VHH binders against o13800. Designs and how they scored, part 7

Target 1, 230 residues: o13800
Amino acid sequence: MNQVTQFSGNSANLMLYWILKSYYSRFDRIMWIDTLGTFNPAALPLPCLEKTMLVRSFDAQGLKDAVDELESNLKSSEDQAYALCIDSFSNPIGLLMAQGNISFAHAFMMTLGRKCRILTRKFRLAVYLSTSLVYIKQLHLSKPALGNSWPFCLDHSYILEDQQHNKCLVHCNQSRKDLLGCSQLFLLLKGSFTHEYLTIDFYNGTPVSVSSKLHVSPSLYHSSTLNSPS

## First folded at step 22 (VHH)

Design cc4
Fold by OpenDDE, look of step 22:
Structure cc4 (fold): chain B 230 residues (1-230), chain A 123 residues (1-123)
Amino acid sequence: as target 1 above (230 residues)
Amino acid sequence: DVQLVESGGGLVQPGGSLRLSCAASGFTFSSYAVGWFRQAPGKEREFIGAITSRGNTEFYAVSEWGRFTISRDNSKNTLYLQMNSLRPEDTAVYYCAARYGTKLLYYEDYDYWGQGTLVTVSS
């Protein structure tokens, strides 16, 4: 039952909410794509919500449609700064995989990732992606959704890179393979925005922790440990 | 001839619920994204929500999220808007609209419009 967590939703993504709370003033528009049905507007300040569009996507095609909508809006308002949050990126892809469409799922992931990257280069757009955590009942352990496919199906250059093409501050000496033991993964695609004071820690078998040099809530560290489905 | 006809509007008390319908004809409904807008007296028309042609993606103004739910039945060429926990400030004429393609968030981009149905929330 818990093995299907990726299909039924997860706990709120504290990383995405924290990022928006920290950076929402930099954006004119925010699109939040909710694939889990877990969006919590109460977690965001009113000024942030006022410029946020909520999108609910129910499958991979829906996710694509949402991104296409974003692209259309970007083309219409090139001077505006946009933020795209996808919570989670992995859920629709996981559904494809569960249906046996592994190759298509991988291709989809690559295509959508590339599209997002292109958009961040062309427009004033920041893209934030999250993954879900899947509990493997037989093994009594949790892994990131998509398993080993997640780190390897995206170009590494997409991951935690800022506008200057530098990797965001991450306290991680782990390879892609080593990330398989983590909980939620967070991706910051290259774009028009920098997050120099944002740090993300990756640990094998432990939740990803988010820290900032500026006013980091200790709750982020503790709450991440509660991200495992039971 | 293309037609969008809204129905279900009326007077409702605060905290009440209402379900609006939009019956479409004269075009291939299942190929179009459809959405709801509203306009209060003296105010601009505002976006409520939209749903893609396949129904696999929904867009919501965050201010309406949780209270309003959009859905469609392609077999009936009908768009629905379920409104819960209605408030006096929800008083407006509600319009359904259809769009072939993307760019669903702004009323200027929609291809077809209904005549609207009045919703009045008052004690």
Scores: ipSAE 0.744, ipTM 0.908, lowest interface PAE 0.4, mean pLDDT 77
Fold by OpenDDE, fold request of step 23:
Structure cc4 (fold): chain B 230 residues (1-230), chain A 123 residues (1-123)
Amino acid sequence: as target 1 above (230 residues)
Amino acid sequence: DVQLVESGGGLVQPGGSLRLSCAASGFTFSSYAVGWFRQAPGKEREFIGAITSRGNTEFYAVSEWGRFTISRDNSKNTLYLQMNSLRPEDTAVYYCAARYGTKLLYYEDYDYWGQGTLVTVSS
């Protein structure tokens, strides 16, 4: 039996800040759900902050409540482009797991993930999720703390960051083995968008544009190093 | 009768702190999200923060993050707003509000309101 241990001392995901710093102008509203208590407003430019609502969620239910609030806002303002940042998505899951509620944790992840996916398909919403890691003792490796079923409930692309803060774009068709050994994971949920400025489009490791849809051609189904936009 | 009664306002020097309270009665407090708004003279009501019914989620205007903390005690039917590092621009009437359900970010969506308490930040 594999021993899974949640990593403690989680830091804010720098990727989320990187993404927002790079593309905040494409959104009318930003919701930042802080599950770690580590939100750093100084890491974001003022124009970004001006359109940001900060949410503190203290548990899984809290996270759900926050997403429900977002949904309500989306329904009332369909003309606005939203970004949802969750830092981290894995923290509530990890907490549940630490309490021995493994099945519930997985169910929660799937449910909330699915909801996020649906929202991205229905509304002008981009969802960005950071994840912490769990240690797998037998493998002497870490993996994202998203449960075993997360790949099946999310339409996603993701960015891996190693311990040296190197960033690598990973596509959906890549092996889960690529997730091992990373220091953090950024997930970009796929969805349908009305306008071509809600999804970050990466090509050859460099952001090319913000588009309404994330189209990954077969030739791009490979990991690539990501560069920050100039 | 539904009542929300704010207290704790007053005059404070810049850099000072205040803790506002909102005592609720006449409704099931624990079933409502509650929030704080403020309104300066000649300005619109501004969202400060809100907290869900269970208290496990808090919403903040980012501009107030780090200075203001919202909390609630359902056993006392009371909402709190801890305000630190107060600035002259924080001068306003502060209102407590209650909302059943979602849509916590805009004052128009709230169901009940207090009469407000004046906070004056001045040297």
Scores: ipSAE 0.798, ipTM 0.934, lowest interface PAE 0.4, mean pLDDT 78
Fold by OpenDDE, last read:
Structure cc4 (fold): chain B 230 residues (1-230), chain A 123 residues (1-123)
Amino acid sequence: as target 1 above (230 residues)
Amino acid sequence: DVQLVESGGGLVQPGGSLRLSCAASGFTFSSYAVGWFRQAPGKEREFIGAITSRGNTEFYAVSEWGRFTISRDNSKNTLYLQMNSLRPEDTAVYYCAARYGTKLLYYEDYDYWGQGTLVTVSS
């Protein structure tokens, strides 16, 4: 609650679904802004959907209008817990950029991002965003598509990499909260988000110490032995 | 005088489709968000969906998502509701409404209302 969390890369949208499936009971209302036309209500349980306002936004201004609507609702129901999911945030911004107004697109993005952040500070609101990744050839790195100033609007940022069997590797790109030094998480769809002794509570945006269930695959232990300071 | 006039209602079989229209007059239609509501006998008026003044954002209730589509033509001062895969539970009087500004999810926030058109879904 009271955080802006970004997921970037392939399967980032699945994180949004997973979060709602996992935490919908803790929200009074949910707004899902679909900018891609790919929303799948069948992926969510009926009790979750009953709390969900489904929004289709066709451009950046439309996205803004949807967020303005959310703000109006928050003002009218200050005691209610809200979740905002935007899938994706980067799509309408990218469209603006493609139209040749890059500076405007950046300004628009930052304004809207800042608005989301402010709303999470004023109201009982959690914001979850999916974004695309951009590959930087010179650095051989992937980063979220929205520029260097964008992270200032976020509390948490994760980069997702696809793995086999509906699993994703989640890299902690940044966090304004202490994640106990963990920079990598294991994503199990319909399961959990864990790394060693760390489980991420995406509702609170905080790490939770998980009592070591016995069957951690030995392959996970090999990477931790290399960084033990002699 | 402000007027919203719904049309296109009628009897349709389950699984059928219907397109409702709402003709607006007496105000600047393009400056208003507009929406559809329905009220079945003995039930409260419920939100179906809304569309912003520019038509670039649509809001839907979950029950209508994928079956109902809202659109508008500002040049004709007309709001549309395309209803597909209709069910007996969709039987109701359908109302169009107009709102200046935000707060599109609740009927009490709307400024203007039509008289409604009856949609009956029955075999």
Scores: ipSAE 0.831, ipTM 0.942, lowest interface PAE 0.4, mean pLDDT 84
Fold by ESMFold2, last read:
Structure cc4 (fold): chain B 230 residues (1-230), chain A 123 residues (1-123)
Amino acid sequence: as target 1 above (230 residues)
Amino acid sequence: DVQLVESGGGLVQPGGSLRLSCAASGFTFSSYAVGWFRQAPGKEREFIGAITSRGNTEFYAVSEWGRFTISRDNSKNTLYLQMNSLRPEDTAVYYCAARYGTKLLYYEDYDYWGQGTLVTVSS
């Protein structure tokens, strides 16, 4: 809550769905910005969908339009808790950069990122966004897209590393709190993330005690309820 | 003078489809965001979706999004709502509205309104 969190990697959208499945009861309103045309309402429980506004746009102006609308709503309802999910942030920014004016695209990106961060400090707002990874040949590793200035807009950044045997490791590579170097292991079951133990509290942005009873469930309660047999 | 005129309502069977149109005149349509709302008997007018002035950004109440699609044609000054997989609970008067700027979710903030078109979903 009150933080801007980035997830980078091919499975980043699964992380966004997992966050909403896990925490939707803590938010009064949810905005999902779909810049890829891939939003899947079947991935979320009906009570979550009932408080979600979908924004569909395929360009950088659409990110700005959505944030401007969110800001207006936040100013009108300061008592309400909001979540903003952006899937993906990097795609429309990358398209804007491809138009050739890199300086303009970079300034647009940074202005929007700073706005999101300011809103999370002023209002009860959590921002979760996805970006792609880029491979850096000289370093023999992948890093989140969008360059060296973008991380200044983030409170936490995670890299998703797909592993063998239907696993995904979510590793914190940047944190304004005590999360740097922390990891969360997810299992890919039927196209969704699940976990044995929760090691990171993604709502508060803090490490979680391994002894927590709430975090030993192999599946989310809401996922089981939504898949009731017919 | 400013007018928004809805059309395309009527009686449709459950599971059917309907396309609503909203013809605009008397203002610069391409400068306004436009939206669809509905009001069932005894209920408050509720938001369905909106689309920005250029048509590049669409907003939906998600529980309806999978069945309803908003679009606009600025060359014809027309807003559309495609409704699929209709259910009896979709029975309502459907309104189009125009808004300059942000604050698209609440009917109280819209500047211009149509008279509405009745959609009835029953066997």
Scores: ipSAE 0.717, ipTM 0.868, lowest interface PAE 0.8, mean pLDDT 86
Fold by ESMFold2, last read:
Structure cc4 (fold): chain B 230 residues (1-230), chain A 123 residues (1-123)
Amino acid sequence: as target 1 above (230 residues)
Amino acid sequence: DVQLVESGGGLVQPGGSLRLSCAASGFTFSSYAVGWFRQAPGKEREFIGAITSRGNTEFYAVSEWGRFTISRDNSKNTLYLQMNSLRPEDTAVYYCAARYGTKLLYYEDYDYWGQGTLVTVSS
């Protein structure tokens, strides 16, 4: 809550659905910005859908239109809790950059990101967004898209690593709190993320305490990514 | 005079389709966001969807997303609602409305309204 959180990777949309399935009862309103045309309402329970507004746009102006609408509604209802999910943030920004005026696209992106950050501080708003990974050939590694300035708009950033045996490791590569280096393991079951052991509180942006964690049985689970409790 | 006139309502079987139109006159249509609402007997007016003045951004109540599509043609001053896979619970009076600026989700914020067109979904 009150934070801007990024998920980067091929399964980032599954993380957004998991966030909403887990926390929709804590929000009065949800806005989902679909820039890819891939929103799947079957991935969410009916009570969640009933408070969800879908925004469809395939360009960067649509991101601004949606945030402007959200801002006006936040100003009218200061005590309501909102979630904003953006799937994806990187696609329309990347298309804007491809049109040739990189300086304009960068300014547009940073202005919008700063707006989201300001809104999360001023109102009861949680922002969760997805971005692509970019492969850096010289370094043999992938990092979140959108360059070196974009992370200044984020409170937390996670890289999703799809693994064998229907696993996905969610690793925190940036945090304004105690999450840097923390990981959460998800299991992919019938197209949805599940877990037996929660390491990260994605609503509060904090590690989960030892007393609140479910222990993962070693005989039933062969993950080497068990995170430290807190 | 500002006027919004809905058309295309009527009786349709469950599973059928209708396309509603809303013709606008008396104001600069291309400067306004426009939306569709509906009102079943005994209920408040319910948001269906809205589209920005330029037509590049669409807002939907998700329960209707897979079946309803909003669009506009600024050269014809017309707003459209395509409704597919209609169900008896879609029976309502459907209204188009115009809004200058933001705050598109709530009926009480809209500036101009049509008189409505009745859609009845019954076997």
Scores: ipSAE 0.705, ipTM 0.870, lowest interface PAE 0.9, mean pLDDT 87

Design cc4
Fold by OpenDDE, last read:
Structure cc4 (fold): chain B 230 residues (1-230), chain A 123 residues (1-123)
Amino acid sequence: as target 1 above (230 residues)
Amino acid sequence: DVQLVESGGGLVQPGGSLRLSCAASGFTFSSYAVGWFRQAPGKEREFIGAITSRGNTEFYAVSEWGRFTISRDNSKNTLYLQMNSLRPEDTAVYYCAARYGTKLLYYEDYDYWGQGTLVTVSS
């Protein structure tokens, strides 16, 4: 039986905060979509908050609506850079699946993921997604609680794992190093982030202190992958 | 005739709470996103928050997060703004507005407006 690891609390999304704290100056506008109700303004500096729109989405359709709103405000200009954080992407999808709408949930998830990717290509937009993990015991492998086709939509994927002695390990599952600037789609997989020694260029998508892979093998994704609610 | 009528404004002490209401009529309320704005004397109209037609997504200015909550009741054609921990800086005329579609973050994009209700926060 596979174990689903869910995001919970602010500790699970510390990396998102770290990313914004580190790179907020590179963005003109930031949208944070909170699907968990756990957003913590105190975790971000005032200058970051001043350019941040907070969105609370309660279901998958709401998440889509939020992204649509973002899209409607994006400008195709080199003078405008945007960041989108979604915490978490999998939560509303997992809710749909829990209701028995599995096929719809998968389709919805892929559609929205593709939309995010397209937007990063059309605009100077970085998208940072948090999501739950599924641990596959037989393979001793953690994977995102997303569809099997998601690796094709991602530019970068990172797994955060707690280790002994209060250490955090970051695994880079995928990194497209040819991408530059803020036009990136990042997937941040559940874990705590408390160590400053962890170094990833979340603006350019290049891991510095973590092992990286250029591509995620589709074989690492199980066909029965379920989206996990947060 | 489209109407948005704000109510619930008044004088409140710092740290106090108010709940504003906006009653809508003359259009299909449930098909519109609705939002709250405020304008203090000599200042520009400021976005507070908005809520989608279905009520499943809310947008907030981060500065108001945690203090202000937007909600709607489509069965009553009413938009609400719960304001807690009010500050003197919150003194303004508060407006409700309705928008069909996207672009909810800027007042210029809204289709309909109320006349506003005054909120004064003072000791």
Scores: ipSAE 0.813, ipTM 0.938, lowest interface PAE 0.4, mean pLDDT 81
Fold by ESMFold2, fold request of step 23:
Structure cc4 (fold): chain B 230 residues (1-230), chain A 123 residues (1-123)
Amino acid sequence: as target 1 above (230 residues)
Amino acid sequence: DVQLVESGGGLVQPGGSLRLSCAASGFTFSSYAVGWFRQAPGKEREFIGAITSRGNTEFYAVSEWGRFTISRDNSKNTLYLQMNSLRPEDTAVYYCAARYGTKLLYYEDYDYWGQGTLVTVSS
């Protein structure tokens, strides 16, 4: 909550669905900005969808239009909790940069990112956004898109590393809190992320405490489902 | 004088489709965001969707996503709503509206309104 969080990678949208599935009851309203045309309402519970406004944005100006609309809504209902999910942030910004005026595109991106940060501080707002990874052949590694200045707009950044056996490791590569180097393992089942144990509290932006990791779930008392979170 | 005139309503069977139109005059249509609302008997006016003045950004209540599509043609000063897979629960008077600036979700904030067109979904 009150933070801007980035997920980078091919499966980053699955994190956004997992975030909303896990935390929608903590929000009064949700805005989902879909810049790729890939929003899947079947991935979310009906109570979550009932509080969600879908924004289809076709360019970088559309991201600004959506954030301006959100700001107006926040000002009229300052006691309500909002979530903003952007899938993806990098696509429309990348298209703007490809138009050739890199200085304008960079300024646009940074202005928008700083605005999101300001809104998370002023209002009860959580921002979760997805970006792509870019492979740097010279360094043999992938890093989040949008260059070296963009991370200054973020409270937390995670890189998604797809692994064999339908696993995805979500690794924190930047945090304004005590999350740097923390990881969360997800299992990809039926096109959705699930987990056996939660190690990161993505709502608060904190590591999960030891006592929470050791709690026995009610599912231990069902003979066909002996797995439990701890 | 400002005018917004809806058309295309009528009686349709469940599962059918309708396309509503809203013709605008008397103001600079291309400078306004435009939206669709509906009102069933005994219910409050309900947001369906809106589209920005340039047409680059569309807003939808998710419960109608996938069945309803909003669009605009600024050269014809016309707003459209394509409604597919209609259900009896979609029976309502459908209104178009125009808004300068932000605050697109609530009917109280819109500047200009059409008279409405009745859509009835029944056998």
Scores: ipSAE 0.716, ipTM 0.875, lowest interface PAE 0.8, mean pLDDT 86

